# Ledger of designs, part 11: VHH binders against B3 domain-containing protein At5g26805

Target 1, 156 residues: B3 domain-containing protein At5g26805, of Arabidopsis thaliana (Mouse-ear cress) (q3e922)
Amino acid sequence: MIKSLFYTFLQTKHQEESNNSRDPNYPLFPQEIEIRPIAYFPWEIIKTLTTDEIISKFQLPMEKIRDTMLRHASEEDIYRTKFMSCETNILVKDLDTNTIHQGKLWKHPCENNFALRESWIEEFVKRRRLVVGMVVGMYWDFEACMFCFSVLDGRQ

## First folded at step 4 (VHH)

Design s1 (framework vhh_7sr4_2)
Fold by ESMFold2-Fast, scan of step 4:
Structure s1 (fold): chain B 156 residues (1-156), chain A 118 residues (1-118)
Amino acid sequence: as target 1 above (156 residues)
Amino acid sequence: EVKLVESGGGLVQPGGSLRLSCAASGFTFSSYAMGWYRQTPGKQRDLVASISSGGYTKYGDSVKGRFTISRDNTKNTVYLQMNSLKPEDTAVYYCAADTEYWSGEDYWGQGTQVTVSS
């Protein structure tokens, strides 16, 4: 079973940290398709907001979602999100306001794309009054088991 | 054409060592979690060791401290170093690649026999 391999191969964040049997030569952070300048760490996702992010959705790369879903999602939540295009709850911390918000993770039925849709619009775009042209960053916090968000424009 | 080709199995005496290799082709190796499972006739397959795309490892309780899993993304190969082998380690060992969330498919090798006997 694909599903049995999923739960067997991947450790929870707690197990990964407690086991300490990681290959020293392996990347510490999840793999990225594109190389980022060192100045953009710790940000795994950096976006200059377009109209699509302001009125529709915040797209998340499949590889980032795979790691988070493997550690925290139930079997039913994985099935519903991946195969039925239902939304699954995730947490996103706004580092600028020090507040935690519920995101609803959605998968496109025919593509390897995940997004935050209405929850992103309500909890981030409207609440923070985000506009086209702003630069935002997001990364996964392995200790807190949630995404962390910040507005990078106008920061020090 | 996806292929997982296992090698390194064989007959060894108790206390001996073997290194299994699994050469992968036909998919983006670095994006997959890789693992080794073993099966004895009449029983289900059990996890021996796994290594995630991020390098985190997991071991079955009976092999901790004796076996080490590693991967070489430049060679598209995953390894299982087996030390202090016991008769109870006798089984067919299978290489597997897990990508359910990326492509919706996992892959299995054909298996390689490991026999620990005097």
Scores: ipSAE 0.000, ipTM 0.096, lowest interface PAE 12.8, mean pLDDT 73

Design s2 (framework vhh_7sr4_2)
Fold by ESMFold2-Fast, scan of step 4:
Structure s2 (fold): chain B 156 residues (1-156), chain A 119 residues (1-119)
Amino acid sequence: as target 1 above (156 residues)
Amino acid sequence: EVKLVESGGGLVQPGGSLRLSCAASGFTFSSYAMGWYRQTPGKQRDLVASISSGGYTKYGDSVKGRFTISRDNTKNTVYLQMNSLKPEDTAVYYCAADLYPYGSTEDYWGQGTQVTVSS
């Protein structure tokens, strides 16, 4: 039985927390101390957060979504995403916290972008206390069939 | 203003072939999914085929292996190649752009093109 690295780490983190035997590192959060390179691969999307991402939505380029996610989606998933009559459910893994969150993928009718709207605000902006000026990255994990998210540069 | 213009329909014998074309304007064609629907009298419109901006295709079960959807982003045109046509393929074929996530799609439908498969 083989599990992907991301799924294995998620369960390992839960086990460590339930055991209460480890001294959790309580520094000022590593991303506030160490700034990761902005131009580092594997990031398909790198954004400096603006007011729009904090208040409203996280936009995803249509070409990136359709070339990566939709190329490998089932026909039922393609049907829902193509017609956009309802928001499409997707998973987004927060690599910094090792948690998986449900998102709803929305397509703007007049703009060439998909977006994560209310679920992005609730599950990422509020939960992680994201602020304007932070740099974040996102990529599609073909093995896990989900987006992966990380804060690349904490606010200075 | 979004505009879709279909062409290529006609009368063919069973086993024949037709190629439908849809010329699009008024939006950034290369960034949107395009599709073909068909409607027979007394029935609702059914999806025949769709193609994403990245080229991912989907087909209705009744047309798999016989029809091929393609697009030419330099000409803002989507095509439907129809092979091994059957009498049950007789319908008005509509081009659609996937621009609206909600409600009626009336504003982005083409006028339709009639395909008739009979002797």
Scores: ipSAE 0.000, ipTM 0.116, lowest interface PAE 13.6, mean pLDDT 71

Design s3 (framework vhh_7sr4_2)
Fold by ESMFold2-Fast, scan of step 4:
Structure s3 (fold): chain B 156 residues (1-156), chain A 119 residues (1-119)
Amino acid sequence: as target 1 above (156 residues)
Amino acid sequence: EVKLVESGGGLVQPGGSLRLSCAASGFTFSSYAMGWYRQTPGKQRDLVASISSGGYTKYGDSVKGRFTISRDNTKNTVYLQMNSLKPEDTAVYYCAADTGYWGSEYDYWGQGTQVTVSS
């Protein structure tokens, strides 16, 4: 396994907080003081599970990766992610169980898609007994540098 | 005119070695990521190995430690050194070039070369 280039440009919470001279593309996210409907506000990725997600993989299109873990990456590094086939370890927090799971994010070198494969099946599908038709959400936690996952609708 | 020309495939006994070559022309080779894929009839293409323009490599789980990808930008050629070959490695091997531009749909593929591992 090789670490991917996009992980090189993510700042940890400690690195962000230690910078007196901040890059406008690496903002600190203060708590919002306005009253807002919270139900779907943080969800950058919402997916209704199909057979493919239950038996094979959870696909993340490049646009969603760009808006989440690559949000603060340079355009050059985003373009370079297309040149490389890479697997990298990422963390995914299951908000429903309050547990953190290690995932492997895989990129096909000739496609604009990323996927969580075996780790998604073992750590989420099997562990949570997910089925076709469930609605799940993910968002990127810039402080913890991990995805956060929840089942939004489990009804058939 | 873009061309990828593969060579080096053949029949080999289990435990043997082969070196595949892919000669590229018609584009700025050094600026492209290069990869090797393999396909068995009725199945999707699987990534075997890739190498970026900067020389970073990635391998499929089934070939790690046995195969090595490399490139020679002066010869516009990418190589796959295959060691400790197994019957499960039998497939058509394809060379591919990726532009790496976000949103690009124009990748280039070679003709494929057959590798057969049998006793």
Scores: ipSAE 0.000, ipTM 0.106, lowest interface PAE 14.1, mean pLDDT 73

Design s4 (framework vhh_7sr4_2)
Fold by ESMFold2-Fast, scan of step 4:
Structure s4 (fold): chain B 156 residues (1-156), chain A 120 residues (1-120)
Amino acid sequence: as target 1 above (156 residues)
Amino acid sequence: EVKLVESGGGLVQPGGSLRLSCAASGFTFSSYAMGWYRQTPGKQRDLVASISSGGYTKYGDSVKGRFTISRDNTKNTVYLQMNSLKPEDTAVYYCAADEPYWGTSEYDYWGQGTQVTVSS
């Protein structure tokens, strides 16, 4: 099984047995090399896109916002974000195209959920021609103060 | 059992005033942020006003300067004083309680709602 949905290789760390090592210029013991998918680092949010993400919104549960952009925020900043009365502008970097896009973070009036709505549809779904079944990832960049986005599996 | 009970709604003419009350029980009221939301048929609920355990207040843009939120921790009650009421303020008003920290067990608690109608 050479690849998974997240591009993981099962046997990449072993190619030969240590009994084949008789060259003094090479290690006596096989060096373990493991190739992991980008999806398991640094991604804090991984989604398989459904119809709702393609036509409506990219939901961010409150705990994901807490653990990302608000991870080190004060109680007052958490309160201000939780009770926001309008959409807040945030930046989202598309790592695949190396471009930065305006997102509008919307807070559901009745639920502990946030979403990117029209800005997600225009700047990501339409621009990247995203379809149902694609796997995407996001993480928060604490230095740049923005979300970073990538398509992790675009197979159709 | 968590319980939020709204009162004070009714029919009022434009320019009039109403004071809504929300009596809370079943949790440590003084530690919770409290808010008022309103809903018109066919629309989502919108934030009217909120007050934190520490006294920070927030208001929806349409009600700033007209409405005032306050709380009385000795009575476990949050209030919404509504002045200069307009027909557009007609809605069902809901009381809500939020935990101070965003924990894995956090829930928004809601009251049953109270109708406010502003009509001549």
Scores: ipSAE 0.013, ipTM 0.399, lowest interface PAE 7.4, mean pLDDT 78

Design s5 (from s1 with E100W W102S S103G G104E E105Y; framework vhh_7sr4_2)
Fold by ESMFold2-Fast, scan of step 4:
Structure s5 (fold): chain B 156 residues (1-156), chain A 118 residues (1-118)
Amino acid sequence: as target 1 above (156 residues)
Amino acid sequence: EVKLVESGGGLVQPGGSLRLSCAASGFTFSSYAMGWYRQTPGKQRDLVASISSGGYTKYGDSVKGRFTISRDNTKNTVYLQMNSLKPEDTAVYYCAADTWYSGEYDYWGQGTQVTVSS
């Protein structure tokens, strides 16, 4: 059975108690640690954009693709990706604009990497005016069955 | 270095049999699903048969009942037994490691020619 993540919004009593078990004698506001820890959960991919991401492609680690799209792909889609180097359609939601965009997933012929190429440049880099040094995140939404994207550093 | 070495291809008459072998090295063979693919010139490559790490098999509709895939984890080898061969089976046959593990995505052999002709 597929269950919506929305129904897990309410924490268990144990989770609520463990979240509140921290020592109150230490500073409440950690200045040396990331002050928005939620930005590290649910993000599976956090990347500081380089020139390659701005002019060419957004590389996705194989493990993230394997655990999402490719594990449940049809044999035809697997064949096309492995042997034809064809681009496969996936959906990517831009959480910052609340819009859904088609990504085209490409397998590098000589590397164990997947990438979003022209679709990433057109639908994300150009549309969002992304620049080198920005920090972005991606994760798989198990309920919506699509990737979710956001700019985490947020200087736009 | 990952390597898949195919053998057993050749020329056979219609109704004949061939046994293809694929010797694998450079990865943990027993943990990966293995498959046989085939391609004719100018046509899309298609899956002939696959076998999971747990031994579960799947066959293409055109070969079901005629071909049998098997594996020997002690020898790091996958086999394709081809019976009742037809001219339509003429193709280059490729051994492939179907992996969804740790970014070790996709290895295949150089291919072996199977020709079914009188």
Scores: ipSAE 0.000, ipTM 0.088, lowest interface PAE 15.4, mean pLDDT 72

Design s6 (framework vhh_7sr4_2)
Fold by ESMFold2-Fast, scan of step 4:
Structure s6 (fold): chain B 156 residues (1-156), chain A 119 residues (1-119)
Amino acid sequence: as target 1 above (156 residues)
Amino acid sequence: EVKLVESGGGLVQPGGSLRLSCAASGFTFSSYAMGWYRQTPGKQRDLVASISSGGYTKYGDSVKGRFTISRDNTKNTVYLQMNSLKPEDTAVYYCAKDLYPWGSTEDYWGQGTQVTVSS
């Protein structure tokens, strides 16, 4: 099937289209773009908060960060965070309060994960009075070059 | 397949020098940051030095001023020049590939090369 709207497999679909160039019913490029309602805004990270998130850190899985959020990060910022064991300054917008907060992104030296540590505790856990069992979401805003945060369940 | 092969380790007296080499294959070497880590038995690996694709370098505090990391993109090789070696530098040294843009479950390590600083 060549009528996929997902561009992740564009090379394979382009090759298949080239192989089927004689098919008169083959669709013309570009493929019709799927329009998603704003209600389906993608939350790349959804967490049910545990004790670890309340007292220690908000862990970011590398797989989601690498594939959805890193397009705007500079090579030097990536290198600094990963190899220098330095925290990298990032912005996190709290969509519920419409406020922007400075965060510090940390890379575990031996594990494939990133986290927001002290800045998460001060700017989000304490400020929002977050508790175990709340469901929160986060995504990267490519236009604003910042993370966006919201409480999805357990709102006060 | 990503493959990293370390060489250049050995036995050296305090105050001596060694040059470690890491030959890389199976990926576009020039596009990735490379690093050197070391491990003493029973301890976690720690960062010795790293170099970005653009040549920016970082050093661990204990080796700064004594060790120099460099790369040769035409040879797909990263180097660690170790000067003024001390007994506490004794460890297995590992070459590491940084999977650009950032590390993943596919981060790759070499087999390691033993460095022993002793009289």
Scores: ipSAE 0.000, ipTM 0.134, lowest interface PAE 11.7, mean pLDDT 71

Design s7 (framework vhh_7sr4_2)
Fold by ESMFold2-Fast, scan of step 4:
Structure s7 (fold): chain B 156 residues (1-156), chain A 119 residues (1-119)
Amino acid sequence: as target 1 above (156 residues)
Amino acid sequence: EVKLVESGGGLVQPGGSLRLSCAASGFTFSSYAMGWYRQTPGKQRDLVAAISSGGYTKYGDSVKGRFTISRDNTKNTVYLQMNSLKPEDTAVYYCAADLEYWSSTEDYWGQGTQVTVSS
């Protein structure tokens, strides 16, 4: 459930023919404003942790990582990460403990997704004793040039 | 309109050769790293070969010494020369263009071309 993910309802060829519509059916943006959960600010990525995040990896959408990588990563690091499945060094600040940790950013060869793998398990899951069902957030801090992490629902 | 069009795939016997071409249009080709990936049904997509905007090349371990990637910036085309083909090379081959670090332009993928190595 990624906060910034846009959903577009696309008509099938058959549905376009039936409805005589040539435009995609778009989700309506909210016009009536409800009080949004405070936990949504400033978080670009919000996840309820599953077994995959506890034993394997923390997935990051490519479009958000590209914006951060364009500002700080070298051309060779981008090339190696995307085409050679090499990991790129990235910093992640734990806002709950006020500590900075090294991450290794990996690109899935088949999917438009990046992930933090073993570095996430060692520096966050084990260190913070994270468990399935906890809600965590991440965002990019342009001033500090690193990701920021916090547990939004769960242990301190 | 961005477009990557692969060609040159087909059926070939073990030990044979094929040359794949990928014709690019709608973007500044010379500024992008180009790559070839392959995928077999039920398996993940694997990097076959890549070439940077500056001409630096890398290859997957299984194809090193047999395949050669090259590019022609005047023709906006990237090539994959495949020699000593094996049945294990049977896959759909995809051309990809990677975003350069100073551009927010999206990555681009071709539609794929089938390579079958069989008698």
Scores: ipSAE 0.000, ipTM 0.187, lowest interface PAE 13.1, mean pLDDT 74

Design s8 (framework vhh_7sr4_2)
Fold by ESMFold2-Fast, scan of step 4:
Structure s8 (fold): chain B 156 residues (1-156), chain A 119 residues (1-119)
Amino acid sequence: as target 1 above (156 residues)
Amino acid sequence: EVKLVESGGGLVQPGGSLRLSCAASGFTFSRYAMGWYRQTPGKQRDLVASITSGGYTKYGDSVKGRFTISRDNTKNTVYLQMNSLKPEDTAVYYCAADTEYFSGEFDYWGQGTQVTVSS
């Protein structure tokens, strides 16, 4: 019996939640919400928000998903993930508000990327009142098995 | 900083064999998928073969049963063993890494190595 990489990831996250595991390896950094030069560490994905991110979706490069969720070598899990056109549940922690939000990860059929669509609009764009020109960052927390999000430059 | 260096191309007779190598540096090689693409003059690049970090392989229809892709994570190298070569296999062969550092960066490609199968 082989489980998908996404399903294995969800099982691990569920165990972490059940254990009340809140690993402090990634402490909150209110000081990182600045107009100053953007620090590249720990941010794996840094985006200046465009109209597409405000009204449609937040794209995640496949390479970053492969490095985080799809890094394991199960051939069957990788094959199943590539041929499933369904959304996968994923957690995203907003470091600025210290809140955890459910995302739904979607794989584009024709592009080498993933995206958060309606869940991103509801849980981040609307909740945080994000606008075009803001710079945001995301990184994967290997201990908590979730993405961490912050607004890096909230001016403009 | 990401660098892909191909080697092993050359001239070979129909029915012959060649092994291409691609030495990778500047990223955590073992975690990323690697591929071989080829381009003939006037055409877009086509997938020849790819291999995931776990060894799952995919081949283009024209090369199945003749070509074998493999990787050595201790040497950060991906290989393409080409057997039963045909004149239509003549192309520039490119090593590729499916990776992005920041939003807007393109996939990384080597400079290519010429394979010529004489008529």
Scores: ipSAE 0.000, ipTM 0.118, lowest interface PAE 14.9, mean pLDDT 72

Design s9 (from s1 with T99S E100L S103G G104S E105H; framework vhh_7sr4_2)
Fold by ESMFold2-Fast, scan of step 4:
Structure s9 (fold): chain B 156 residues (1-156), chain A 118 residues (1-118)
Amino acid sequence: as target 1 above (156 residues)
Amino acid sequence: EVKLVESGGGLVQPGGSLRLSCAASGFTFSSYAMGWYRQTPGKQRDLVASISSGGYTKYGDSVKGRFTISRDNTKNTVYLQMNSLKPEDTAVYYCAADSLYWGSHDYWGQGTQVTVSS
């Protein structure tokens, strides 16, 4: 089985208008995230870390991947990702340390979540000494084509 | 209430053909991808064929060239034409409606038995 490379796929998709397969009644717009305090803008993902994030993985909702990394993909290409094992390299900028880290996104066939696993544990949990109860945020930088990470609340 | 109702299963001899139908109700059928999966007792469900809202198809390697999936949006129905049936095609066949907006609302039918015997 060959793994899919979403990042490379998106960078070559300049003229997505070539695809005439879209259902006009299907809402493909990025969904608005409910941001309560101004301090949480521009965060697309806000998580209070649990044991699973400290030991195993950081899950990204498929909706956020669709609206960011796959935003230029055709309906049919998005459909095909549902049946594919996906493994792609991404960059994650740690805004708190001003450093850029390589991450690997994993998705198994017919799953609706992507996850950062070993790279998240090594480059973020261990490096930043993250613990249960910390609040972290992520957003996608459309210009740099990478995720941006920050610790929003490091205390109980 | 969402319903997927399969029909067309049965007993056939090797080399025979069957046409499965799945009638859908309770959701906007034309906006969903539709698929057929099959399961043998004690094993996980495997993809047989799928068709997007735009009509693009994907087939499992074992059925490519023998099975054809199609849909009729005016009848809210998806079909699986099965030709050149083999004993290893014996399974319960399930219809599924898959949202292209991931995060739930995938629906499954109750299944229909296909038995291919000599």
Scores: ipSAE 0.005, ipTM 0.225, lowest interface PAE 10.2, mean pLDDT 75

Design t1 (framework vhh_ozoralizumab_d1)
Fold by ESMFold2-Fast, scan of step 4:
Structure t1 (fold): chain B 156 residues (1-156), chain A 119 residues (1-119)
Amino acid sequence: as target 1 above (156 residues)
Amino acid sequence: EVQLVESGGGLVQPGGSLRLSCAASGFTFSSYAMGWVRQAPGKGLEWVSSISGSGGYTKYPDSVKGRFTISRDNAKNTLYLQMNSLRPEDTAVYYCAADTEYWSGEDYRGQGTLVTVSS
């Protein structure tokens, strides 16, 4: 069973004009499945990894956290994470390996940012041997109540 | 500011026709593939049609193939969906969508356009 990680429709005008083939590993817009509005697809968070992501933390923009995960969190967990700089337990599924990992979501006290810190380094950077320049994606799966992660351009 | 504004929905009897329009702004329209998705009351989103950036290629699911036609006018930044032989099961809110892989534009904010097929 294969699940489309993101959808794309057809070639962009640039790809058509340059006679470039669309990457065959990225599926065309899927048939007969539930599709989110394109504004939230293919990935809510796309990041090219820098040194900071490899040695320190994976920052998540607050708007994405608020609009996705936190709508379904308890008010106490939201208050604790947002205002108290406490860590909240979350699950992150690695779609490439089909494994589920525990993350700890942390709110920076002086910035409007959330991050995965040591749990990201241990469970993703070290386990997947991630390096600077890789492109990764994350989205929130409302049915599973967890983040989903994939390496989009890994050159592993 | 990326915006997609749908229009053209309404009440129509089974067997009737409607043409939907989507006015796009805030991005280079002709550079992106476009599509239509719909959501029936109490159901999830369903893909309806896709068109390439130039308009040279189109794709449809079997549920609408032969009845619906997607088209675009890149000079007017407008996407269209011609819907013929409408059925009660086509009743849904219709949204237009852009292929936004790796694009960091703002979220689509429109409510779509309601199509009701009823006698």
Scores: ipSAE 0.000, ipTM 0.287, lowest interface PAE 12.1, mean pLDDT 70

Design t2 (framework vhh_ozoralizumab_d1)
Fold by ESMFold2-Fast, scan of step 4:
Formats: sequence, structure tokens, C-alpha cells
Structure t2 (fold): chain B 156 residues (1-156), chain A 120 residues (1-120)
Amino acid sequence: as target 1 above (156 residues)
Amino acid sequence: EVQLVESGGGLVQPGGSLRLSCAASGFTFSSYAMGWVRQAPGKGLEWVSSISGSGGYTKYPDSVKGRFTISRDNAKNTLYLQMNSLRPEDTAVYYCAADLYPYGSTEDYRGQGTLVTVSS
């Protein structure tokens, strides 16, 4: 499947009936369709938050780290150097608040597991008041070299 | 789960016509804008047409304007593309697309596509 982003720049039916703008920050020009190498749904990770994400950590599947960070063979040295140590600094952008936060990416010493631990709890769980049952999305922005985060469904 | 299933492609001679269909399920079809994009062999994706949720507004690039018509049947959750006066450069795989950003799923909601070949 080819991954692409498809924006029509046309209002939803509700917005047409309400005579509302789609997004107050939405550019009214050039008003062109955008096809990008990012999936139309950019979310690589979609999670319904459990007690573990609220109290302890946000687990990142190895395959997502591998696919986003190891697209080229030359990046394997970067992966080994930065992600085989106990913790590595990364940035996570909160798309809902338009703020960038420092993350600590942790690699389990004996398992092929990665997680955001204390930085996730402080900068996202506590700051955004996240609770069990919320649905969140995360993806790696290869161009910006950071993770992007959004709350997709906050209603329990 | 969101699904889009394209059909109607085939082999046609230059100057001929084809009608593509896209059957949508798993979301409130009438609420969202829809469109068609295509990919010619060895090339990137190209926007072909878009239509608003109500069907009141349509957009086309100059390359297909006057030849292609996008339409939808919200009662049947189906999107259409009527292609007339087809040219060899219209040869491509055509994909149905839904403007559901940012609440799209990791499930496939862009279809498998339908191949259109314009050749004598």
C-alpha cells in the first residue's frame, strides 16, 4: 500500500451547514490538494491508554522504531549508538498544544522493548491530565526528527 | 473498520470512456470530502479530483478539467469518477481517498486501486 496524505481543502458537511471555517489556522490559499509521503492517517501507534501508560511507561514497539529510524543501512550505527544505551534524548511534539517536549527513550537491557518512562508521565500524562480509556496517537516525523503526539479520543 | 473498494478500471482505446466506482464503509460517508488520486507506472501520486461531503463543491486540475466528472451517491456510500476523452497519459492505477484527517485509522482506508490502461 502506498502511504500518502490527502487533504481536499473542502469543508465537512457539518461545516457547510454551519458556515464555519474548517480550521481557524487553515490556509485559505493556495487551497491546493496535498499529496505527501506520509500516510493520510499518520498514526504509526494508536493506543487506548491502560493503567500501565498512566502510572509507568508508554511502550514503543521495536518494529516502529526500526522502520522509522533504520530506513537506511547508514542509520544502523545511529540506532546502535543511541538506542542500545539505557536512555537516549528525543523530542516529542504535542500537536494538540503545539509544544515540543524533551523525552527519554529507554531500551530494556534484555528485551527488544523501547519506552518513554518518567518523561512521558511528567510531560504528557500529568500535563495533559490523561486517563485510562483515552485513545492517543504517535508517529515519527522523519523530516523534523521527532515524535508527534495527539489525543485522538478523550471521551471514555 | 474503514474500507474503500475501487472498481471499473480496464483497457480502453484513446478517446474512449470509463466509469470508476468506490464503495466505502466503516465511516459516515456523507460527512466527509472524497477524492480520486492516480499513480502512473514509475511516477508519484497525482491528484485527479475532489468532491465535498454534500456533493455541492468539486475541484479538478487543468489536466482533466472538462473530461472527468466526480460524483457521489451518499445513500449508497459510493463515489464515482466518469472519465471521457481518455488519453494515453491517463494510464494509471486510480485510488479512492477519504479526507478523514486527523482521525484516520491504522486500518486501510485507501483502497487497492483499479488499473486504467489507455492504449491502441
Scores: ipSAE 0.006, ipTM 0.351, lowest interface PAE 9.7, mean pLDDT 70

Design t3 (framework vhh_ozoralizumab_d1)
Fold by ESMFold2-Fast, scan of step 4:
Structure t3 (fold): chain B 156 residues (1-156), chain A 120 residues (1-120)
Amino acid sequence: as target 1 above (156 residues)
Amino acid sequence: EVQLVESGGGLVQPGGSLRLSCAASGFTFSSYAMGWVRQAPGKGLEWVSSISGSGGYTKYPDSVKGRFTISRDNAKNTLYLQMNSLRPEDTAVYYCARDTEYWSGYFDYRGQGTLVTVSS
């Protein structure tokens, strides 16, 4: 079993206002850090990347799509995605780079499987230089109505 | 609690027409996608048609496309299947079925069925 602890890094209000060296494309890591340990982070999908995720697609469990994306989709988008194998636009936020990317959700025509295909390869695999063996996580942000992605600390 | 009651089945000659009805109760009918499934003698369940909660979207397999029409009356909590140009291979027990609110393609409730026989 692989166990990991996730930490939330906070800075004082004064330190945040005076810090001019931070990269806006990455999480803020101030010199003086208040560490708040989190025993659990709500990663609903955790994958160790295989060759299929690096060269082809990132499969999403039907239950996660049904309970998250489909709750916010129009009847038209549900119909087109499920029955016409059309791609539906969704947003995926890369928490590591603090950037938002357009994903195209696809359903297998003969199986009850959903995936991000070419958009995942271009926007995540190539951009982040992901390799086989890395551990990644995704969860649904209910307020933002998008998936959130991160490379986890267990990325051996 | 959830009740689906089919009616309108019967004996019909090849090339004939039948209209099936399904009276739904025990849930908010307009919030759920609905469908029809059938079971021919000695065979498994076959999906026949689906309709969205609003009635704005419908889907059919190639075996019935152009011959069957699914519709619904949300004010009356009733689902319909208009069957035209019936063939002997359409002989089956037809079941009204409830899908999810998100049109999952998985039916969680079905009625007792109504028999449709296409023969002379």
Scores: ipSAE 0.005, ipTM 0.351, lowest interface PAE 9.8, mean pLDDT 76

